# Designs tried in a protein design chat: VHH binders against Global nitrogen regulator NrpRI (nrpRI). Part 25

Target 1, 323 residues: Global nitrogen regulator NrpRI (nrpRI), of Methanosarcina mazei (q8pxy1)
Amino acid sequence: MMDPQIERKLIEIMRVIHESDKPIGARAIADELNNRGYDIGERAVRYHLRILDERGFTRKHGYAGRTLTDLGENEMNDALIGDRFGFVISRIEEMAFRTTYNPETDKGDVVVNISYFDKDDFETVIELISYTAHAGYMISPRVRIFEEDSLEMSLPPGKIGIATVCSVTFDGLLLKAGIPVEPAYGGILQIENKKPARFLDLISYSGTSIDPIKIFMNRTPTSVLEVLEKGEGKILANMRQINSSAYEMTGKILKKAEKVGLAGCITLGEIDEYLLGAPVETGKFGAAVVGGINGICALEETGIEIETNPISTMLDYQTMKEI
Key: E = the ipSAE of ESMFold2; O = the ipSAE of OpenDDE; V2 = 0.75 times the mean of E and O plus 0.25 times the DockQ between their complexes.

## First folded at step 14 (VHH)

Design y06 (framework vhh_8h5u_2; at its last look DockQ between E and O 0.01; V2 from the best seeds 0.00; counts 0 for: pae E 22.6 > 2, unsure alone 60.7 < 65, placed apart)
Fold by ESMFold2, look of step 14:
Structure y06 (fold): chain B 323 residues (1-323), chain A 120 residues (1-120)
Amino acid sequence: as target 1 above (323 residues)
Amino acid sequence: EVQVVESGGGLVQPGGSLRLSCAASGFTFSSSWYRMYWYRQAPGNQHERVASITSGGRTNYPDSVKGRFTISRDNAKNTGYLQMNSLKSEDTAVYYCATKFGYSTPLDYWGQGTQVTVSS
């Protein structure tokens, strides 16, 4: 599991690189950080630069140093927004608390992700999201479409917005039933023979201002289309942990949600066991849930340009329609 | 094909120690996907779990062996181990290494077993 202190140093280094108008080397980065009051040496900067290279956030220019990639600049911009709003885990907990959806009445607010795309791609976006959702790799087949003239959301000219249900909605359902949920990891999950096999990579929600799912969307390619076609491949999923005393009740609540069309709980783990390779604390069990944006990942795999804001806002579920 | 083979059994005096090994083939421990268990079975008895280790290294032991047995894994050697100390006559049994992939039950792969005899 990544130390939160390391994650913050990565962001600080990226800020220095972002502000440079030329490629910048580890020595110059260390000097800049020391001038800003950070105590970090060139050796430590080189260590962190290797992590940034591995994540695809920096590009090396021989001895001239490094620049940020498009992926790195986008991630740094999201980190700056996250710093103003606090850690992503507190945002998840807030959204879970604000969830009012009641499966018995099919009324109330759910947590959504918001994505934007070019209006000329509308038919392809709708078709692929519908296919992915009905295959069970999204939280719900219900979505909400926002057009350029929407009074509820400001959209750039020529763009359409789409809201898809976020997995944090399950955290909210459990919380309202008296079961606290601890967000743990976002990750890349291997699917084999149409079944969950193992997490291939994980990022902890603890101590990070950036949603791990967004990091994975940009660092490690998914293969959702391959999963849909062949039952083999990689999807986004996240894992939460829950106190073992709630094991049976959690199962009952999630079965109730499934009766009203909320798909996406992949599996509940055994007590004290890693779940699909993801760590779980003693006295707890894990619950792995598909990423609510796997349909967006499938679209990106086709080459469609689409911008996604995970864990964006609350929407009344009754205003969302099945596609 | 995934296969496991136990070794290291034998005759030992009460109070003695023995180290069992579980060599795996057809997969690698470096994937961190496999769980490992040690079970034992005395003649006429049911299988008893005596140790487990998760992919992340968490261990669990029943009271009958807690403090005396230690399970471990070495991903580089693709091998699991059971260190048995302070052995007692009631520890006499055939010891089986078993592995589990994912969270399904029953256990997916079993070895053929290795005999451990604790006698004066």
Scores: ipSAE 0.000, ipTM 0.103, lowest interface PAE 22.6, mean pLDDT 79
Fold by OpenDDE, look of step 14:
Structure y06 (fold): chain B 323 residues (1-323), chain A 120 residues (1-120)
Amino acid sequence: as target 1 above (323 residues)
Amino acid sequence: EVQVVESGGGLVQPGGSLRLSCAASGFTFSSSWYRMYWYRQAPGNQHERVASITSGGRTNYPDSVKGRFTISRDNAKNTGYLQMNSLKSEDTAVYYCATKFGYSTPLDYWGQGTQVTVSS
């Protein structure tokens, strides 16, 4: 994969081309980019346009300039997925800090999501959560059930609560190991043939008080059930950026976590390379992690009414039971 | 220890009725989350689920018994029931009460079964 900086420039060029009502030349593109705050010359633009041509993203119209091809439009759309802002980063950081669980000692607290559902749906909930978790689309197969008489939390009448492990737990584990983790994106991840393919949509963990999870749940429906049944569909996933210096250590920590049932890391990216279509900053690598609430999403897809509070609280991981 | 014990089986004529009981111990039907099932097994056949009821009272029946069988529970007596009406010869089987409780995905507890024979 090309230098992320180059890729970014390519995307911006494509954006300019897309926004043009007619073929646009290199000079005009350069001018527009400069107007947008990009310091780029015509020569550089020509160079990048050549790349785009070679990739089939642009079509040359002689001296009139270039337009985007259908392939180019798709690529641009895929690439622009990363610029949405909307996560409560402060909450993530707080909960990451509060994470105390140590996979080696099997002691400590993990971050959990809390969901509420009708007690009559109990069997379905347990079955589907179990299935989803064991399929690898949750963080942990351990959950905690809260009944109506629970002193730990207030439940609406007739409701049962379930705690699922939140992906922020990984942030906490890494942080505890001395590894700074940057929440980069939350998004919708396409699964193909039971493998992660690409992010279809991304929201950056910056600048908004809106829960990203809620945003995705409301805007873009998941198809976790399809993933479970057919190996194809859409799930929630997160993207973290980690300094390249911690690449090996990160891997070690994740392996340790997996031994105790904390899984969900889809893949680690290469240093300075995009991961599943998500941009990565120079000097960093990406870590893609499944959304902890994918099991809940699956349930919702069945028509079960569930209320979810993501990143809700801390629980002792030992008190959570595998289902 | 959780236990379930079936009773109420016997010989009945076609068109007759029986009421099976499932006495539970070690847990209560007032629990917030469980499911109770009735299964039957005829000689040479697999277990067939004939009724289910959730802790909330939601019931389910296969078409083979729908409209004829009714599953219920009495929390005060901690007993489940299967009312069987319009019995047919094909209903002849050993009937089992089974309970799912807690985190367990599979059914946790089965009774010893009670024989139901429908014959003229």
Scores: ipSAE 0.000, ipTM 0.257, lowest interface PAE 11.1, mean pLDDT 87
ESMFold2 (binder alone), look of step 14: mean pLDDT 77; pTM 0.792

## First folded at step 15 (VHH)

Design k01 (from v04 with S32G Y33S F52I T101Y; framework vhh_8h5u_2; at its last look DockQ between E and O 0.62; V2 from the best seeds 0.00; counts 0 for: pae E 2.9 > 2, unsure alone 64.6 < 65)
Fold by OpenDDE, look of step 15:
Structure k01 (fold): chain B 323 residues (1-323), chain A 120 residues (1-120)
Amino acid sequence: as target 1 above (323 residues)
Amino acid sequence: EVQVVESGGGLVQPGGSLRLSCAASGFTFSSGSYRMGWYRQAPGNQHERVAIITSGGYTNYPDSVKGRFTISRDNAKNTGYLQMNSLKSEDTAVYYCAARYGWKTPYDYWGQGTQVTVSS
């Protein structure tokens, strides 16, 4: 995990780049940052720009400098949404803590992802999200749609927003029950015969400053549509580790959640055993949860342009409706 | 046996209203990933979806009928409806009720259709 201070600087650098009407060089970036109260030299900026390049957030234009890529823009926006300055784990923990939903009373807030798309794609979005969700490859079939005239969310002109339930909601549910949950991995999960088979690739949450799910969304194409059609393909999923002492309680909580539509494909591992090919620490068991944004991934696979902010905000689950 | 039966069609003057019904048997419209839609076909034209409703109740309409048509469902009766207001001559067509499991065509179930004629 990179130094939080470094991550913050990266975000600020991206902001400076974003605000520029043309490619901007390291020196100019440094100057602007210093004007903003950051004590940083050109050399340091160059170092950080290399990191951004490697992450695919910036594009180099020779001596003219750098611009943000679409990925970079999205990352910057995501980082600006809430206290995401630095650690994905911290964000997960925060949002888990903020989760108040109680499956027994069917009241409270859940963690949601927010996605934006063109209003002309609305029909397709509704249909495919509905199908994906009911197939069990989303966290919940409940969504919230935000139209252009929505007072609750500011949307770009001509865009519609959709909130989907985030997997962090499960972390929150467990945490509220007194069960600590450790984010372990995000990865690509192979589906065979409509069931989780194995992780094809994993990124440790402790090893990255970026949400592994977001990394994979950009790096490795999913094949959610293939999963939906043939029962075979690749989806996004998360891996959590939980202390073995909470094994029974975890199962109970998840069953309760399932009754209220918070389910998706969840696989619990055995204590001290690998889960779907992912390592598990001694004294713990694994929980593999499908990515809440798999419906969005399916849409993207159709060619629809969608902007997504994972782990975006909290919503009252009762205000979300089955799609 | 699965069956879908449309009713409520007829002759109406421009500006008038009709309510179509779609009675389903052998399956439930709201089950799982089922979606129910109304389609119309005018002579010489392709089938056009004029309304859709998801299992959760989300609806969508093309611009051609938006604001004039309303799709709804009574789960207890397992019946779909299409309220058509401010009808125009261009709305003249055979109207079909269809249901499908999934997000792609073809639809699993189709009715025989009901004729709607809008004429002065």
Scores: ipSAE 0.239, ipTM 0.648, lowest interface PAE 2.2, mean pLDDT 87
Fold by ESMFold2, look of step 15:
Structure k01 (fold): chain B 323 residues (1-323), chain A 120 residues (1-120)
Amino acid sequence: as target 1 above (323 residues)
Amino acid sequence: EVQVVESGGGLVQPGGSLRLSCAASGFTFSSGSYRMGWYRQAPGNQHERVAIITSGGYTNYPDSVKGRFTISRDNAKNTGYLQMNSLKSEDTAVYYCAARYGWKTPYDYWGQGTQVTVSS
């Protein structure tokens, strides 16, 4: 868990970088922070800059210093700083708790990501989302489409919205059945010969204020199209760990979810084993689940511009239909 | 035989209506999660998509036919339909039914086409 004081220092450093007309180095940042009354040295600034780089909030320009990325600008410019200091794991746990979907009745709310795109791209969007979801690289082939005249969602002229099921829905299903779930990592998963091979990169959910999926989208490109076409490539996935005492129940719940189209669980690990190279604590097993936005990643690989709000809201699953 | 076959084309007066059918054999529209589409082609032009329907029933139409054409499917009969109302001379074309599962896949199914002619 990151110390809240560290998170505040990250934000203050980002603000100094934002206010600079050009890339700015650690010495200059430290000097400016000291001028503002912060007691911080150049070494400490460098430490925090490495954290910002790892999170994708800053870009290094050699000796000239750093600038903010679009991701960093968004985080710095949020209107309510307190809302941005929240850990992503707390948001995941809240959304899991709010999940009411029951696989046996096919009723209730699921967690969704919402993406927006130009209506002229509609046919390509539905084709790739459908293909990606039915190939098993999204949580569900059910989506909700919001067109320009939607009463439920305000859209600018010429835009269409699409809600896709978020992997946190699985955490909610398990929690509702009495199984606590620990979100452990978001990552990039290598697919080889149409099968999961290994996680290539991981970001722990612990102490992170931004969803690792957003970080990976900024830093590391996926190759979901390559996976769909050749059975080889990189997708977004996440891993959670669960107490070994729930192993059989977890399997049964996931099997029930599969029957209603929630088939995005890639792999359950064995007890006490690393899962696809991701660490799993003793007394637990891992569950690797595809990222709910892999279809969006495929679309971005084609050059289509899409704005995505991950872990956006709850929707009644009955209002979502197969694409 | 794995195919789609169109029927219901013909000669229609302007302002009239016509209903095209698309029968699938050798595969099931719903079991393969196939998207279904109707396309048309006038001589010398590329195919124009005039309707699509997803496996779950989402539909979309270009502005040229929106409000006049309606795509539907009947899973029990393994058949899709295109209801065309308020027909205009510019709707004259060969109409094709198609089914698609993947992206850029060579396995899309196309019918042989049915002629629709709108003439007074």
Scores: ipSAE 0.399, ipTM 0.723, lowest interface PAE 2.9, mean pLDDT 82
ESMFold2 (binder alone), look of step 15: mean pLDDT 78; pTM 0.794

Design k02 (from k01 with T28S F29L S31T G32S S33G S55F; framework vhh_8h5u_2; at its last look DockQ between E and O 0.02; V2 from the best seeds 0.00; counts 0 for: pae O 3.7 > 2, placed apart)
Fold by ESMFold2, look of step 15:
Structure k02 (fold): chain B 323 residues (1-323), chain A 120 residues (1-120)
Amino acid sequence: as target 1 above (323 residues)
Amino acid sequence: EVQVVESGGGLVQPGGSLRLSCAASGFSLSTSGYRMGWYRQAPGNQHERVAIITFGGYTNYPDSVKGRFTISRDNAKNTGYLQMNSLKSEDTAVYYCAARYGWKTPYDYWGQGTQVTVSS
């Protein structure tokens, strides 16, 4: 795992590089970070730049300094859209706390991801998101669509926004019942014969400011289309850890959510056991949940340009309609 | 068996209105995931989508008909509709309804079409 302070510094350094009109060197980066209130020296910046180079996020221009690669620009922009310079666990905890949806009454707010796409792609987007959701690889078939003249959200000209339910909504449901949930891993989950088989790649949420799901979308592509067609392939999923004392109640709450269409909980693990190959701490059990953006992943597999702000905001679930 | 059947086509003068119906049979539009669409084809042209409505009621239209055409569905009656107002001669075409499920799947059902002719 990477030290959380290192991950945060990587994001800050990328931000400074992004804002520079020219290649920028480590001394200038350190100076700018100190101007922004960060206590960091040139040698530490060089250390972090080597990590960014190894990840493919920066391009070295000899002694002139560095620029961001396309990959680095995407990662930095994703960090700026969300909880800038913060830990993703803190964002998840905030959004879980803000969840008020009650499956018994069908009232309250859920956590959503918001994606944007060209209006000309509307039919294809609706087709794939609907199919993916109804096949059980998203959290809910309910979405909210925002068109260019939406009074609720400003959209770039020619774009349509779509909100899809985020898996953090489950964390919120559990929290409201007094069950704290620890986000443990984001990962790539192998599907075999339409069933979960094992996590292939995992990144711990612990101490990271970059959502592991975003990292996986860049490094390890999904094959959601093959899952939909053949029941075989790779999806995005994440895993929570929950104290063993809440085992029975967690199952009851998730079953209630399933009855009202909040699907996507793949399985609950046994206490103290790995879940689908993912480690689980002693005294806890795991809960594997599909990624709320698997329909977006399917769209990207077709080549459609679609941009997503994960864990974006809260929406009243009653304003979301089945797609 | 499993089908959709259009009705309500005919001859209409420019500026007039027409309401098309699309009756589904052999399957239920109340099944989550079914969306409905209306498409048209004039002689020598490719099919053009003129309206789409999702299961939950989101709609979308191309600019050529936006503001003039309204798609709706009544899942309990297993029927979809296309209200066509302010009709123009350019709207003359065979109109097809479709009930579609999934993405490029065999669950797409297309009607045989109904002629709409806008002329004096």
Scores: ipSAE 0.624, ipTM 0.844, lowest interface PAE 1.6, mean pLDDT 84
Fold by OpenDDE, look of step 15:
Structure k02 (fold): chain B 323 residues (1-323), chain A 120 residues (1-120)
Amino acid sequence: as target 1 above (323 residues)
Amino acid sequence: EVQVVESGGGLVQPGGSLRLSCAASGFSLSTSGYRMGWYRQAPGNQHERVAIITFGGYTNYPDSVKGRFTISRDNAKNTGYLQMNSLKSEDTAVYYCAARYGWKTPYDYWGQGTQVTVSS
């Protein structure tokens, strides 16, 4: 086991690299780390970068410096989510900002979750994800499959990857329209008669260092399969708060999104009113959005082992295919 | 009554092509939730899936037929298809069309099958 101090430095280096919009060199990384209170020299950074390279977390771009690989991004997210309050919100905000998809032109990048599963489960995965998505319990019916030999993503041996559209994509769409969106809660949502009924449990994004969705995935079993079969059960959903001044515009944007298939079950609340039992601040209204990983939850309910990295990366939505 | 009926099988030389059809009745392929697949069974072997198509149109093939077989559907005709190109002797089998509503395996509805023989 590598020295915990080294591991911490590696994570911080990855963070700096992640925050860069271009490949970043060791010197620049060192400078940034020093600005953040880390006493580290360029030489030390180079040493750590070599470790990251060896682990497959970073990609070297010659003299231009390093970028994070998908593997590196996932590792960073996993490591950081547990250690810092507010990281999840920061991640959401970052990814929302990075969202460039335009429903009118049907071009641009969306936020995706990445999940990994055994290749032997591939048929079940495709079928159940397709069914779940078209039932309206995912953000989009478009997914991207990464095969074992994919050059685009490093996969564990014997595993296949699937990218699903993340709810943060909606945050991004609204933000692009000039509408600030506040992540409020992740929760378990009761479905009755194929409609959202009420939140059964909620975790505030501001109160946790871990993504509430991830927490629920581990703590509280969903019953997405029951929802699919009987029209009733428990799914994951997110709650956003939006300023009341943007009520009409929000509605318009969501309608546009729906036309292009970005239409997970979204419920808008009334201004200054609770939404599905979740509290809403004065001067705001709530937006409840189904979790993009509900399909994955359904798979897990079947007994399939799946590893999921929520809010993992950006993908060109045009490269994603309806499943 | 829900049923699927295969057709289009026959004798073909190696390297040849065939197009199989699966006519569905009692349900609509355009209905959300219906999926279909093609299976084959050679003498002495188990059923092998050779193609699937989700109701969303996503297709998948095993390596044995990938690049050579193409599954498709015509919703207007309520018919599924399997285009088989570059046929090999190993492709000789009875080919079955299967359909099911939902996501669970196996498929609920199977045809009687159509014989495909690849021989010089």
Scores: ipSAE 0.702, ipTM 0.869, lowest interface PAE 0.7, mean pLDDT 90
ESMFold2 (binder alone), look of step 15: mean pLDDT 80; pTM 0.810
ESMFold2, look of step 17: ipSAE 0.595; ipTM 0.821
ESMFold2 (binder alone), look of step 17: mean pLDDT 80; pTM 0.809
OpenDDE, look of step 17: ipSAE 0.124; ipTM 0.575

Design k03 (from v04 with F52I; framework vhh_8h5u_2; at its last look DockQ between E and O 0.55; V2 from the best seeds 0.00; counts 0 for: pae E 5.6 > 2, unsure alone 62.1 < 65)
Fold by OpenDDE, look of step 15:
Order: C-alpha cells, then structure tokens, then sequence
Structure k03 (fold): chain B 323 residues (1-323), chain A 120 residues (1-120)
C-alpha cells in the first residue's frame, strides 16, 4: 500500500487538474498546490503525475499537460467524499454545464451516477433497477452496464458497474436553455398513492459540505420497495428553485425531456409557494425531482451491498440502454 | 397457459456448435421486465445458470461459458436462443429455458429441457 501522504497528494493533484478548464502542466499544478499550502515542487508533481497516469486517472496531452479521465474523476470524487466542503454545489454546477444532451435531437451527454456491486447480484440488480425506473422513481430507464473487463471503467475485482442518469441532467437541460437552476434541498420524500405527498426531511445544499442525498442514504433508510409494492413509502428527491420568469419555459423543456425518457417523477410548484412542504423563495418556483439513485436505494433495502458515486461523470445518452 | 419449449439439442463433437431455441407461449418476450435464462443440469449436478437476458437486452454469463455462449431473443417470434460455440465435454447436460415476466412475478416458467451431448 502506498504511503498515505502520497495518496493524499495524488488526490490534491487530481483536484487541481479537475478544477482546470484546460490541460494543466506540472509546473502550474505545483504552483497551485503551493498556493493552497502544499509544499511541493514541480519535480515531485511530475512523479505523482506518472503514478496517476499509470493508474489511468489522468490523460496526458503532450506539453499541454494533463486532464482527468472519467476513472480519475470517479476516484477523486470517492476520495473527496469526506472532504467535499462546499464542493457539492460546484460539482452540480460543473456537471450541469457539461451536459450537452438535446432532447430534440436525442444527442449529447448526460450526467450519471456510478454504482458498483458484486457480479453475483447482477440479475437482481438489473431486475429491480428496471422495475424502479419504469415505475417513474428514477430519472431515466436507460442505464449503462460496465463489466469487470471493461476498458472504460476500472472496477474492483468481481464487481460490475452501472451508470444511472443523475437528476443534475435536468439542471443541465434547463441551463442550456438559458434557465438558471438553484440546487435548494435534498430530502426524503413521502410517496402516497404513488404520488409525491410531502418532504419529510430536507437538507439545504448551501448548508452542507456533503451531498444531501448521500447524507440521507446513510442516515435515513428509504422504503423504495414499499413504494413499489404498495404505492406508499419514502424515496430520495431533490428540490430545485427556479426564477418565476422561466416557469413556462421550464415546463416546455421538461415535456420534451419526458418524450425521450428523461422524466422520472417531477413535480413543479406554483410561483412563490411551498412545494411539497419545502420552502420556496419569493419570485421563484420549486421543482421536485426524484433521486436518480432510488433504484440503488431499493437494492440496498434488499440487503445487496452497493457502492455509489453520485454525480460521477458524463456519458453519451445514446450509449445508454433501456433496462 | 404458459408454456416454454426447448429445442435444438443433440450430439456434437468437441469444438462444435449448437443453437438452442426456446419457444414461449402464454406470455410475450416483448413484455416489460421479462427475464429469460438458460440453465443446464448434468447428471449428478445441480442446475446451473449458463445465460440470462433481460427485457432491456442485458446479458450475463458465468465464467464457465463466457465467450462461448450467447443468449438472444426474437420478440417477433417470441423465441429465445442460446448459441453455443466451442463446446466441451463438460457442457454435456440437459438444457432448460426459464422465463419470468417481472420483478414481482412469483412464477418461473420452465421447459422440459433438451439434451446436449458433447462427445468425440
């Protein structure tokens, strides 16, 4: 096992690379790290970059420097889960900006969550995810499966990966239409008669260093299976706030998205009104969106062990298949 | 009445190929959440799943047959298939087709099986 100090430096280097809008060189990385209080030279950074290259976390662009691979981003996110101070909103905004999918042309990239599980659980995973998705409690019924020998994703031995569409995709769609979207809350949503009833608990995105969804996954058990079976229970959902001026346009965009399977259960609130018990600022309306990982939650409720990296990476939506 | 009927089994030499068919009636492979799998049972052994396919087209194979067997379906014909290549003596078994129609479906539908014998 590599020296923990080295591992920490690697993560910080990856963070710097991630924050760059272009390939970044070793010198620039070193400078940035020093600005952040790390005493590290260019030579040392180069050494660490080689390690990152070997691990497949970075891609070299000649003299221009390096960028993170999807694998690298995932690793970084995993490593930073404990250190995501203020990073969650920034991550959401970044990924929303990176969203290029156009529902009219059915082309482009969407934001995905990555989960991995034991290969022996494959049958159950696929079945339950499909059921959950088609019931409307996921963002999309399209997923992407990564086998152990996949060249696109490095998985732990004996594991299979699954990409599910993240709710941030909607943020991206709206943003591309010129509509700013504010992440407001993550929460536990009560479902009654197969419909959203009320938020039972909410955590503000601005008030936490950790993704509210992740917090709830660990803190409060969901009952997605109960929802699926009885039409009643608790699921994860997000709350967005949108300026009232964009009310009509938002509706139009969501309708377009629905036609291509990007629907999930979305509830739009009225202007200046609480939505499902969640507060909304004056001049705005709320949008409640089911959590993209509700299928994963359902699996966890069965006792299956699954690790999830929310808001992990971008995938071409056309490469994702209906499960 | 739901019925699943396997066919295509027989005697084949090592290294040979067979294609098994599974004709289903009483339900449709175009249904949401269906699952079709192939299982085999050799004398003295338990049933072993050798392939599975979901309504979305996702497949899974055990290591014992991975790269050699391919499961597929034709929704128009309401028929599942198992293409078996590079057959080995160890593949000798009765092969069964099984189907389910959803997550909450309590029933598995099984055929009577078809004998596959790999021998020189």
Amino acid sequence: as target 1 above (323 residues)
Amino acid sequence: EVQVVESGGGLVQPGGSLRLSCAASGFTFSSSYYRMGWYRQAPGNQHERVAIITSGGYTNYPDSVKGRFTISRDNAKNTGYLQMNSLKSEDTAVYYCAARTGWKTPYDYWGQGTQVTVSS
Scores: ipSAE 0.131, ipTM 0.596, lowest interface PAE 2.6, mean pLDDT 87
Fold by ESMFold2, look of step 15:
Structure k03 (fold): chain B 323 residues (1-323), chain A 120 residues (1-120)
Amino acid sequence: as target 1 above (323 residues)
Amino acid sequence: EVQVVESGGGLVQPGGSLRLSCAASGFTFSSSYYRMGWYRQAPGNQHERVAIITSGGYTNYPDSVKGRFTISRDNAKNTGYLQMNSLKSEDTAVYYCAARTGWKTPYDYWGQGTQVTVSS
């Protein structure tokens, strides 16, 4: 678990690096933070820079210092735009709160991820996303496609946007039924013989401003194509925990969601037990859910350039069609 | 056995219209796992995709035919269509419908093709 004070300092250090015209060293960062009223020394800045390096957000330029990577620039831009939402947990909670979709009436909004790709890759993108979704490794086979002439979204020339359903939609469905959901981990899940086996790596959502799934995509590549072809490999998944008192109602709600194509839940754990190797607190049970972007991971494994904004916005589920 | 059979090709003058049909058997166009597309090949060239339709009804076209060609399907007849309007001489080619009936990219079923010739 990361200390909240460490996460705040990571954000502030990234802001200083972002604002710099050139690579910047730990002493200069410390000086700038102290000029802004923060009490932090050069050694503490170096400690935080190692964390940023490990997460793939900074690039070292020898003695000249560090710059932000493409991943780091994306995280800073997302943070600046969404400052009122704060940490990743706050983003998840906000999107869950904004979820209005009701499986019984088939009305309302779901949480989506938005990805962008070159229009010339359209056939390959739809093929792999469809394949991944129908194999059960995405939240829903429903998507929404935005082309250059879309009135709802401004796209760079030559790009197509695709919305895929985000797993936070399940958190929202449960919340609307009065069931609070605690995001616990993002992770890499091993699939063996077409079945979930165990989480291989986990990053806690607690106290982080950086989405664990983005960290895994940079640090620990998936092998979704191997899973699709051989039934063996690694996928993105996340785990949440829920109070044991809601065990039966949670199962009921998720089964209703399956009937409208929201079928990405891998498994519900037993009360008081670890789920697939992920810790679950006493008095709770876990729910492991596939990552809504596993189709994007499959595309990246082929070398296609595709950019994703996870947990991006809300869309009316009725406007999304099966791919 | 999965099969697709094209029909509706022929000779047409520039500016004219044709509608191609793709009769399918052994699968349904409405299945979530299936896709259908129209491709063309002029002599000496590789296949060029001119239209694709997903199981959910999303369509896509290259710039060369966008606004002139329309792909559609009739699920009751299990038949796909390509409406070709404002035809140009450069549209002259053998047109194929192709279906993918599984999870794998390399496995396509292609028809024998239907010739479209745009000439005065």
Scores: ipSAE 0.132, ipTM 0.578, lowest interface PAE 5.6, mean pLDDT 81
ESMFold2 (binder alone), look of step 15: mean pLDDT 78; pTM 0.790

